# Designs tried in a protein design chat: VH-VL binders against q9umr5. Part 377

Target 1, 268 residues: q9umr5
Amino acid sequence: SYKPVIVVHGLFDSSYSFRHLLEYINETHPGTVVTVLDLFDGRESLRPLWEQVQGFREAVVPIMAKAPQGVHLICYSQGGLVCRALLSVMDDHNVDSFISLSSPQMGQYGDTDYLKWLFPTSMRSNLYRICYSPWGQEFSICNYWHDPHHDDLYLNASSFLALINGERDHPNATVWRKNFLRVGHLVLIGGPDDGVITPWQSSFFGFYDANETVLEMEEQLVYLRDSFGLKTLLARGAIVRCPMAGISHTAWHSNRTLYETCIEPWLS

## First folded at step 18 (VH-VL)

Design pn101 (framework fv_nofazinlimab)
Fold by OpenDDE, second read of step 19:
Structure pn101 (fold): chain C 268 residues (1-268), chain A 122 residues (1-122), chain B 112 residues (1-112)
Amino acid sequence: as target 1 above (268 residues)
Amino acid sequence: QVQLVQSGAEVKKPGSSVKVSCKASGGTFSDYAISWVRQAPGQGLEYLGYIIPIFGTARYNEKFKGRVTITADKSTSTAYMELSSLRSEDTAVYYCARGSYDSAGYEPFDYWGQGTMVTVSS
Amino acid sequence: DVVMTQSPLSLPVTLGQPASISCRSSQSLVYSDGNTYLYWFQQRPGQSPRRLIYKVSNRDSGVPDRFSGSGSGTDFTLKISRVEAEDVGVYYCMQGTKWPFTFGQGTKLEIK
């Protein structure tokens, strides 16, 4: 029998968005128990990410307990960060495949059409002002806002991303790293035509330097320092990178070719 | 010069709802927090919640158990606070306040509205 | 929630004399960025509150230099070097470090 699949949605999203994914899984892996977690939907997805992590933890614990052989996680967009944090704080998770589906794993610093709609002002240049404050950090978007021009503010004020990345020292860093390393495989999915995740390489733990030059995962301090286990995972062959062009952000979970190429192989 | 102008006094019956407005003028950006604070007669200040208009949602004090709804209309630079299921203990002056930015970063409560008296009585 | 405790709650003062208000938090107000988000507000009779001090010791524009804020961690103080008639009102401390943000009970300053 196939291992259960748990799906976590993204920003302003809901379980309805994954109807095609469910269809694909049912078709290719009949009998798979798929649970799309309907928590923090819509505007509630703007709640602090740690709050979301706690809520999702409560939901996945019973599922994991009923699946001693392990489960798979498919986490879309913002959900990918939630899942990574979830796996960091859970010392007893049994996740076989963690599929990060177009997630800003290294943060967001975008001024795309999608974000312009949300933020009509010069968001890219000014959002740090509110985000790197106690008031801003109460919103999920600010929890993974990563301004490369204000790195000091990011490192000191980020209440979520900087912590799960181990970029700022904290008493749980060692334990979180140990917990995250329990994952069987980390499957990173994303692409250049996403249009939302900025830079799109963030889905692969790439990100801007101070000159807005995109550096790859292996050039990042978090990797070089192995602050949360990326270097270790890569060394043992546990990281899978699946880039795909021609897919917009809202289509990652509904593209059949993407599913067959990047998701299905890891649903065993 | 930034100014916050609130709507007029309200008299409501228990169980009803009240919606107070706060219009901001002189502002430059929508990426600042508009906070709502109330003060019962002869009592101290209580934080209800706040909204950052560009995010389109508010952060609420859970003490109010979902009775407070804070919204913002960016087109009119107006924030709203709605309180439902009104009780006598909700009688208070309700204030809106807005933050500002300086060289050190964001600072809230730099500007205050004049306050709106809401009286709940049978 | 973080509890803010002010002392005293009533403060009668003679004109020209100094005044001091204490504010204690139930936990440290130091944020991850190293700042302490402690604020002081003044509310004169019949008026809206007015921010006097931000981040423990920074005085707002237009606030007389006879007002000063100090403290660290969990203990904070607002001082008025020479009380004037216009200083009559209620003073509040507020923490903005941990949600929900909370106010002290207020200290009523009166002239003897």
Scores: ipSAE 0.926, ipTM 0.968, lowest interface PAE 0.5, mean pLDDT 95
Fold by ESMFold2-Fast, scan of step 18:
Structure pn101 (fold): chain C 268 residues (1-268), chain A 122 residues (1-122), chain B 112 residues (1-112)
Amino acid sequence: as target 1 above (268 residues)
Amino acid sequence: QVQLVQSGAEVKKPGSSVKVSCKASGGTFSDYAISWVRQAPGQGLEYLGYIIPIFGTARYNEKFKGRVTITADKSTSTAYMELSSLRSEDTAVYYCARGSYDSAGYEPFDYWGQGTMVTVSS
Amino acid sequence: DVVMTQSPLSLPVTLGQPASISCRSSQSLVYSDGNTYLYWFQQRPGQSPRRLIYKVSNRDSGVPDRFSGSGSGTDFTLKISRVEAEDVGVYYCMQGTKWPFTFGQGTKLEIK
């Protein structure tokens, strides 16, 4: 029998976006119990990420309790950050595969066509002004806005990503690291044609330096310090990198080739 | 000069809804948050919520959850606050206010609207 | 919620004398960025509130030098070095460090 799958959607999204993903899972792993969480849909996805983590935590606890052999998480876009925090705050999670589907794991710095409804193209350089304030931090997008030209403000003002990545100290950091390390596999998916996640390497824990040159995961302080366990997971062979070109941001959950290549092998 | 102009006074019955407007002029509407604060006669200030127009959604004080809706129309530089299921204790002057950018970032309440008196009578 | 407590609630002052208003928070107002999001507002009778001080001690443009803000952590003070007739009104402190943002009860400054 297959382990249950829990799906967490992204920004401005809902469970309906995953109908193709559910079809693929049913075809390749018939009988799999798939739960797509209908929380923080549409504009509610802009609520603070810690609030979303609390709500999703309450929803996943009974699912995990019913599956002593473990569960898999498929977490899309912003949802990948929610799942990062879930794995850290839950002392007793039984997640085998955490599949991060084009999620900005090191943050976002870009005003692409997908985000045109949020801000005009010239806002990229100015969004730090509102985001790195208590007012801005009450919105999810600001929780992972990571302006490489104001990295000091990001480190000091981010109420979510800087903390969960161990970029700023937190009293619970040691426990969060221990909990995250219980995960069986961290499957990272993303690609250069996404068009929304900027830089796209954020999905693989890479990010811009102050000159907007991308540094990959192994050059990041969070990796080098092993702040939440990335270096330990990589040493255990538990990190899977699955980049794919030709996939736009809204197509990650509806591309059959991607599913077969990057997702299907990790659904036991 | 930046100016916030609010809609006129309203008298409403209990159980009805009221929608107050706040039109901004003299600056770029989408560059700042707009807060809504109320003040009952002879009482202090109470924070209802705020909107960041570029995000298209608002943050509400839980005390008013399910009753308050804050929206913004960037094309007319107008913010709105709608309060439903009105009670006598909702009688108050409702203010909109915007922020300014300090060298370090955003600071709230640099300009206030003139206030809109909402009276809920039975 | 962060509770903001002002004292005194009523402050009768003789013209030309100094006035001082205290504001205390139920928890530290220092944000993770090292800034303290404490504000002081003045509301003259029949008028909208006006921001006097932002981030504890920064005086707004057009606010007379006789107004000053000070404090740290949980204890804050607004001082008027020499009260003038136009200073009559209610003064409010506010914290913007933790949602929901909250105001003090207000201090009514009156000329005796």
Scores: ipSAE 0.829, ipTM 0.920, lowest interface PAE 0.8, mean pLDDT 91

Design pn102 (framework fv_nofazinlimab)
Fold by ESMFold2-Fast, scan of step 18:
Structure pn102 (fold): chain C 268 residues (1-268), chain A 122 residues (1-122), chain B 112 residues (1-112)
Amino acid sequence: as target 1 above (268 residues)
Amino acid sequence: QVQLVQSGAEVKKPGSSVKVSCKASGGTFSDYAISWVRQAPGQGLEYLGYIIPIFGTARYNEKFKGRVTITADKSTSTAYMELSSLRSEDTAVYYCARGSYDSRGYEPFDYWGQGTMVTVSS
Amino acid sequence: DVVMTQSPLSLPVTLGQPASISCRSSQSLVYSDGNTYLYWFQQRPGQSPRRLIYKVSNRDSGVPDRFSGSGSGTDFTLKISRVEAEDVGVYYCMQGTKWPFTFGQGTKLEIK
C-alpha cells in the first residue's frame, strides 16, 4: 500500500549509511519496499555526475515500472544532485516525493575535512583553477563546485550543475523542465550545523553572491526566471522547506526527530 | 627546477602486476596533477589516466577495465601507476607527466618523466 | 571517443624549407568555456615528448617562433617556417576537450 522508496547516497558514502533510516521507515510505514542503490560507492562517488546519473537511471527504471502508483526518492548530500538530474532526464518518471537531505542544490563553496590534510589553508579559493577545466569536470565535486568569486567560469565550464539549474543554455532544457515539474513534492532538508555543505542554505536553493552574502531561493535568477520550475512548484504548493538546527552532515539519515518531522509525512 | 624521476625498467611475466613510481621535485605537490601515458615500441601515445592528489582518487581510461590504479603519496611527493593482469600487449614505455594550475587555469603536460620500460614476456 | 587523425604520417623535408602537419578531430574541440583544448607535442628520438603548443596557437616558453599552431573546430595545423636539424622527431596532436583524452597517430619528420 505504501509507495516504494529509492535511496541515493552521497560523496564517499555507501548504502550501509542508511541502516537507521530503513529502521525508521519500517517502524512508521511497515511493508514499504525500500531500495538503497549500491552504485558509485566510496571513491566511485567521485566519478562525473552524468555518468552516475546514467547508472542510477538504469537501476531506477525497473523499480518505477513496477510501481504504477508512484515512488519516493530520498537523496542524501551529493545524491540530491543525482536525483535532480534523474527527474529532468526521465521523460516517464513517476516520482511523488523527492526528499533532498542536505544536498548542495546551488553548489558548494567551502572546505571539507577530507581535503584539509593536503592543503589546510586556501583550498576553497584555489579549486576554481582545476575544477573549471575538462580535467576537473571528470570529478563529481567539480561538477557542483560553485565559486562565487568566479561565477563566469562556473557558468561556462560546469558540465553538470549550471546545466541542470538552467544557468547555462542546453538543447534539452525545455524537456528537462517539463520532466522535473512532474514531481509531486520537493522536500528540502538542511540546517546551519551541517558543517560540510557550504553555505548550508544551498540545500534550500540559497547561495552566496560575489560578496559571500547569502541570497535565498526567491532572490536567485534561477527562481526568478523559473529556469527548471522552482517558481512553478512553489506556486503549486509543492515545495516543502524543513530546516533543522543541531544536525551534523553525517547525521541527517540517522536522526529520529528529523525523520519524524521532515521525512515521515511525505512517505505515502 | 621541476623534475619528474621514474623508477627503473622492469621485466614481468604475463598475469603479474607492475607498479611504476614517479617522484616529483620542485613546487608544492598539491599544486599539480599527474597523468600517465604509455607508448608501445614504434607506436603512438595512449592516455591511461590521471590523478588530482587533493581529490584522493584518479580518473581511468575505461579501455583498461579496472586493471590500472593510480595513487599519490604527498609525504614523499610520489605518484604511482599499477597495472595488473599483464599481457604481452602491455609492453611499452610508461610516462608520468605533470599538469599545473595557477591563475591562468590548468595546463597539462608541462613536464614529463624520463619513462619506464615495462617488458611483459614469458 | 574523439578520433584524432594526422596527415601526413611521414614528412621528409629539406633543411631550411617549411613543413606543415594537419590534425583533424572527429568532433568539435570547442569546450563550453569557448576554449579549444588542442595541444601539439614533439618527441625527438630516444627522448620523452615535450609540449610545443597549448590551446591551438600558444607557444610554450623556450619554443622557437618558427613553430606556430592554428586552426578551429575540427581542423588544426602545426607549421615550422624553416626546418632545422634538431626538429627531427615525431609530432603528435592531442585533444583535451572530451574524456578520454586522445592523441593523433603521429607524424614522423625526417631530413631528406
Scores: ipSAE 0.827, ipTM 0.918, lowest interface PAE 0.8, mean pLDDT 91
Fold by OpenDDE, second read of step 19:
Structure pn102 (fold): chain C 268 residues (1-268), chain A 122 residues (1-122), chain B 112 residues (1-112)
Amino acid sequence: as target 1 above (268 residues)
Amino acid sequence: QVQLVQSGAEVKKPGSSVKVSCKASGGTFSDYAISWVRQAPGQGLEYLGYIIPIFGTARYNEKFKGRVTITADKSTSTAYMELSSLRSEDTAVYYCARGSYDSRGYEPFDYWGQGTMVTVSS
Amino acid sequence: DVVMTQSPLSLPVTLGQPASISCRSSQSLVYSDGNTYLYWFQQRPGQSPRRLIYKVSNRDSGVPDRFSGSGSGTDFTLKISRVEAEDVGVYYCMQGTKWPFTFGQGTKLEIK
């Protein structure tokens, strides 16, 4: 039998968004128990990410308990950050494959057409003002806003991303790293035509430097310092990078080719 | 010169709902937190919640258990506070307030509305 | 929730004399960025509240220099060096460090 699959949605999503993914899994891995967690749907997805982590934790614990052989996580967009945090705080998770599906794992500094309504160009440059304040940090978007031009504010005010990345010292950093390293495989999926995740390399833990030059995962301090285990995971062959072009952000979970190439191999 | 102008006084029956508006003028709207605070007669200030219009959703004080709904219309630069299932203890002056930015960062409550008296009586 | 406790609740003062209001929080108000999001508000009779101080000690524009804020961690103070008639009203402290943000009970300043 196949291991259960748990799906965590992204910003403004619901379970309906994953209907195609469910179909693909059912066709290729019949009998797989797939649970799409309908928590923090729609506008509720803007609630603080730590709150979401707690809610999702409560939902996945029973599922994991019934699956002693392990489970797979498919976490889309913002959900990928939720899942990474989830795996960091859970000392007893049994996740075999953590599939990060087009997630801003290294943060978001977006200014795309898709986000113009939320982040117009002028707003992108100024969003740090509200986001790196107590008022802003009560919204999920600000929890992983990563302004490369205000790194000091990010490091000090980010109440989520900077912590799970181990970029800011905190008493749980060692334990979270240990917990996260329990994962069997970290499957990173994303692509240049995403149009939302900015930069798209964030899905692979790449990100802007102070000059907005994209640096790769291996150039990031979090990797070099192995602050949450990326270097260790890579060393033991546990990181899988699956880039794919031609896929828009809202299509990652509904593209058959993407599924077969990047997701299905890790659902066994 | 930012100004916040609130809607007029309301008299409501218990169990009904009230919706108070707060129109902002004299500046941008979307990237400022608009807070709602109330004050019962002779009592102190109580934080209801706030909205950052660009995000389209509000943060609520859980004390109100979902009775408060805060919205914002960016096209009219107007924030709204709706309180449902009204009780006598909801009788209060309701204030909206807006934050501002300075060289050091974001600060809330830089500007205040004139307040809206909501009276709940049978 | 963070509880803000002001003292005294009633403050009768002679004109020209100094006044001091204390505000204590049930937990530290130091945010991760090193700032302390403690505010002081003034509410004159029949008026909307007005922010006087932000982040413990920063005076808002138009606020007389006779007003000053100080403190750290969990203990904060608003001082008025020379009370004037226009200072009559209720003063509130507020914390903006941890949601839900909370106010003190208020201190009513009146002239003897």
Scores: ipSAE 0.925, ipTM 0.967, lowest interface PAE 0.5, mean pLDDT 95

Design pn103 (framework fv_nofazinlimab)
Fold by ESMFold2-Fast, scan of step 18:
Structure pn103 (fold): chain C 268 residues (1-268), chain A 122 residues (1-122), chain B 112 residues (1-112)
Amino acid sequence: as target 1 above (268 residues)
Amino acid sequence: QVQLVQSGAEVKKPGSSVKVSCKASGGTFSDYAISWVRQAPGQGLEYLGYIIPIFGTARYNEKFKGRVTITADKSTSTAYMELSSLRSEDTAVYYCARGSYDSLGYEPFDYWGQGTMVTVSS
Amino acid sequence: DVVMTQSPLSLPVTLGQPASISCRSSQSLVYSDGNTYLYWFQQRPGQSPRRLIYKVSNRDSGVPDRFSGSGSGTDFTLKISRVEAEDVGVYYCMQGTKWPFTFGQGTKLEIK
């Protein structure tokens, strides 16, 4: 039968957001065991990403152990970064498809509705001041804040994203790369009408340079150095890119056409 | 001039809750974070948690697991620390302190409130 | 948690003489950005603490030149070159490198 599916939610989210996704999976792949991890819900999603990684790791271990043929991950928004780290820190994961739903894989640099309640105007240029400090790094948002105008601060102060992307050296980098490369398929999903993930190309490992010009994955040092295996995965034919216009950030897990086009083909 | 003014002393029974306020004046409320620190009589300082008002969210010391809540109200430039399920060992002076940031970086504890004595007894 | 250990805990000093307080951390306080998030605070009797030194050796505005901070890695020192009567109080070190942020036990400086 079908491999089990593990779902990891995003910022200010919970398992309830995936009720439509569960319905779609049941329709096209009846009998699939789907586990939506009910950890770090709502405001708990602001906890440091490494703390979230440890909690989700403990939850996925027994699921993977019961599925010797493998499992699939569907990871939404911030959850995609959690899953990136899970695949790197687990020496024994058996993930076939890692499906990343509009996740800021190269980071975030842009205003969001989550921050505007305190400021009436754009604050993106000022977040580096607090985010790149030990105080700021205790919040998940700052763990993947990537200010292209202060890239030196991002590289030196990011406690999470710069490390898992191999943008700053880490003693475990070789092991993390080996573990991540065991994934069968890396399915990247995102689009220009998301409205939250900025730049939206971050979901495809593209990102701003110092002039805010978007450079795509193949132009990134992370890819060129093959820091955690993107170049190797692409050469194996293991990276799938599935961009779709017309989908807002909160709709990726509840759009039937998106599901049929970008997710369904990768659930074996 | 920057000033942090805290609410007055409280006497509470075990099992109750206390909510201490910290009103900031001078400077822009959104340009700093607020930390809460306590000091039991004759003892040292202990970090409870802090809030970054820009994010509207707080980080808590796990030692107080589920008992401490820190909030901020931008409209009144006031931060709050609420501690529930009070025990006699929670008797302490509770301080708020700000940390500011500018283009050169972030530094904590540049200004402190006057302290609020919370006594937990019979 | 990072444990901060101060020595001595009680420091009687003759007025006008120098005083030195040690602070040791259970692990390095160097953050990945190269900065060391070590702070020194003074608490006079009946008053709130005030920050004297930030990031090991930077003296706050209004803090007299007689106060200085030094150190690296796990070992830090606060020095007062000539103790004045108003220096009486408890001095605390604090690390801000790793959450939860922690304070030393405090050193009580007294005039004798």
Scores: ipSAE 0.784, ipTM 0.907, lowest interface PAE 1.0, mean pLDDT 91

Design pn104 (framework fv_nofazinlimab)
Fold by ESMFold2-Fast, scan of step 18:
Structure pn104 (fold): chain C 268 residues (1-268), chain A 122 residues (1-122), chain B 112 residues (1-112)
Amino acid sequence: as target 1 above (268 residues)
Amino acid sequence: QVQLVQSGAEVKKPGSSVKVSCKASGGTFSDYAISWVRQAPGQGLEYLGYIIPIFGTARYNEKFKGRVTITADKSTSTAYMELSSLRSEDTAVYYCARGSYDSVGYEPFDYWGQGTMVTVSS
Amino acid sequence: DVVMTQSPLSLPVTLGQPASISCRSSQSLVYSDGNTYLYWFQQRPGQSPRRLIYKVSNRDSGVPDRFSGSGSGTDFTLKISRVEAEDVGVYYCMQGTKWPFTFGQGTKLEIK
């Protein structure tokens, strides 16, 4: 039978957003047990990411325990960062496919019309002032805010992303890398028309340099140093890149062509 | 010039709720965070929680989880702190205080409200 | 939670003499960015607290230069070089390094 699928939502999101995804899975893989985790919904998605990781960890442990053949993770937007940390902190996870659905894996630097209530015009350049403080780091958005013009502040103050990316040292880094490397497949999905994730290449571990020129994954120090295993996974043939144009941020989990092309092949 | 003006004193019965307001003037509401701190008569300061209005949500001290709610209304530049299921131990002066991030970094508690006395008695 | 312990709790001082208040934390207050989020507040009788010192040693605008903060890691001191009558009140330290943010129990400065 098919391995169970665990779905982790994104910022200001809930389980309802995945109704189409569940329909697609049921059509192509009938009988699959799909659990959409209904934790940290709506405004609760702004709670610090380490708190979310702990809550989601408690929820996924019994699901993984009941599935000795393994499970798949589908993690949307901010949820992709939660899943990154889950795979690192769990020394006994049995995840086969980790499907990262338009997640800012190297961070976020940009505001959009979609999130205008959070990011008023002109706040993009000033968010570093609050985010890179203990006060700001108690909110999920600041945990992955990555201002390329203040990279030193990001590296030193980020309590989450800089640590899970191995951009700053952590006592558990070696164990986190070992745990993450147990994943069967890392499926990266994203695209230029997302309109929210900025730069969109962050979904593929690319990011801005100080001049806002995007450097792709293979040019990143985290890849070159193999800080959490990206280079090892790529050499193993375990990284799948699935970019698709024409898809807006809220449509990744409800586009049939995207599902058939990028998700369906990795749900065994 | 920055000012934080709080609502007036309240006398409440045990089991009721109180909602204290904190109206900010000077600066822009999106350039700061608002903290809530209380002080029981003759006692020290206790941190309840804080809100960053631009994010639209608050962070609460676990001691008050489920009883305290902090909100902000950007249109009136007003933050609110609501405390439910009041007990005599909640008798205290409740302060709002601002932290700004309109300079090179974030600095908390640069301005304080005048305080609101909440008395919980039968 | 990080516990903040102040000493002394009561500090009688003679006008014109120096005063020192100690603040100790149960954990290092050095954040990953190298900054120490330690603050000192003054509360005069019947008034709201006001910030005197931010990040260990930086004096707030309008605070007299007779006030100074120092320390590192877990051990911090607020000094008043020459106590004046207007300095009477309660002084609090606070840590902002780890949530939930916590205050010391306060030190009451009184004239002998």
Scores: ipSAE 0.837, ipTM 0.925, lowest interface PAE 0.8, mean pLDDT 91
Fold by OpenDDE, second read of step 19:
Structure pn104 (fold): chain C 268 residues (1-268), chain A 122 residues (1-122), chain B 112 residues (1-112)
Amino acid sequence: as target 1 above (268 residues)
Amino acid sequence: QVQLVQSGAEVKKPGSSVKVSCKASGGTFSDYAISWVRQAPGQGLEYLGYIIPIFGTARYNEKFKGRVTITADKSTSTAYMELSSLRSEDTAVYYCARGSYDSVGYEPFDYWGQGTMVTVSS
Amino acid sequence: DVVMTQSPLSLPVTLGQPASISCRSSQSLVYSDGNTYLYWFQQRPGQSPRRLIYKVSNRDSGVPDRFSGSGSGTDFTLKISRVEAEDVGVYYCMQGTKWPFTFGQGTKLEIK
């Protein structure tokens, strides 16, 4: 039998968004128990990410307990960060494949049409002012806002991303790294036509330097220092990168070709 | 000059709801936190919650167990605080306040409204 | 929740004399960025609160230099070097480090 699949949605999302994904899984892997976690839907997805991590943890623990052979995680957009944190804080998770579906794994610093809709009166260059404050950090979007021009503020004020990345020292860094490394495979999915994740390479742990030049994963300090285990995972062949062009952000979970190419192979 | 002007005094019955408005003027952006604080007669200040309008949602003090709803209309630069299932102990002056930015960073509560008295009585 | 404890709750002062208000937090108010988000507010009779001090020791514009804030970690103090008649009112400390943000009980300053 196939291992259970747990799905975590993204910002302003709900379980309804994954109806096509469920169909694909059912067709190609009949009998798979798929659970789309209906937590923190809609505007509730703006709650602090650590709060979300706790809620999702409570939901996945029973599922994992009933699946001693392991489970697969499919985590979309903001959900990918939630899942990474989840795997970092859980010392007893049994995740075989962690599929990060177009997630801003290295943070977000974009001013796309999508973000303009969300932040109509603010430019990306100014969000650091509110986001890197106690007031801003109570919202999920600020928890992974990564301003390359204010790296000091990011490192010091980010209450989520900087911590799970091990970019700021904290007492749990070693343990979180150990826990995260329990994952069988890290499947990174994203693409240049996403239109939301900025830069799109963030889905592959690439990100801007101070000049807004995109550096790849292997050039990042988190990788070079192996602060949360990326270098170790890559060395043992546990990282899979699956880039795909021609897919918009809201279509990653509804594209059949993407599913067959990047998701299905890891649903064993 | 930034000014916050709140709606007028309210008298409500227990179990009803009240909605207080706070209009900001003097050139403002949507990336300021608008906080709501109340003060019962002769008592101290209590933090209800706050909204950052660009995010479209508020952060609430869980003490109120979902009775408080804070919203913002960016087109009119107006924030709202609605309190439902009113009780006598909800009788208080309700204040809105807005933050500002300095050279160091964001600081809340730089500007205050004049307050709105809400009386809950049978 | 972080509990803010002020002392004294009542502060009678002679005009021209100094005044001191203490504020203690139940946990450290140092944020991850190294700042301490401790604020002091003044509320004169019949008026809205007014921010006097932000981040422990920064005085707002228009606030007389008679007012000063100090402290670190969990212990903070607001001082008035020479109390004037216009200083009558209630003073509140507030922490903005951990949600939910919380106020002290208030200290009522009166003239003897």
Scores: ipSAE 0.926, ipTM 0.967, lowest interface PAE 0.5, mean pLDDT 95

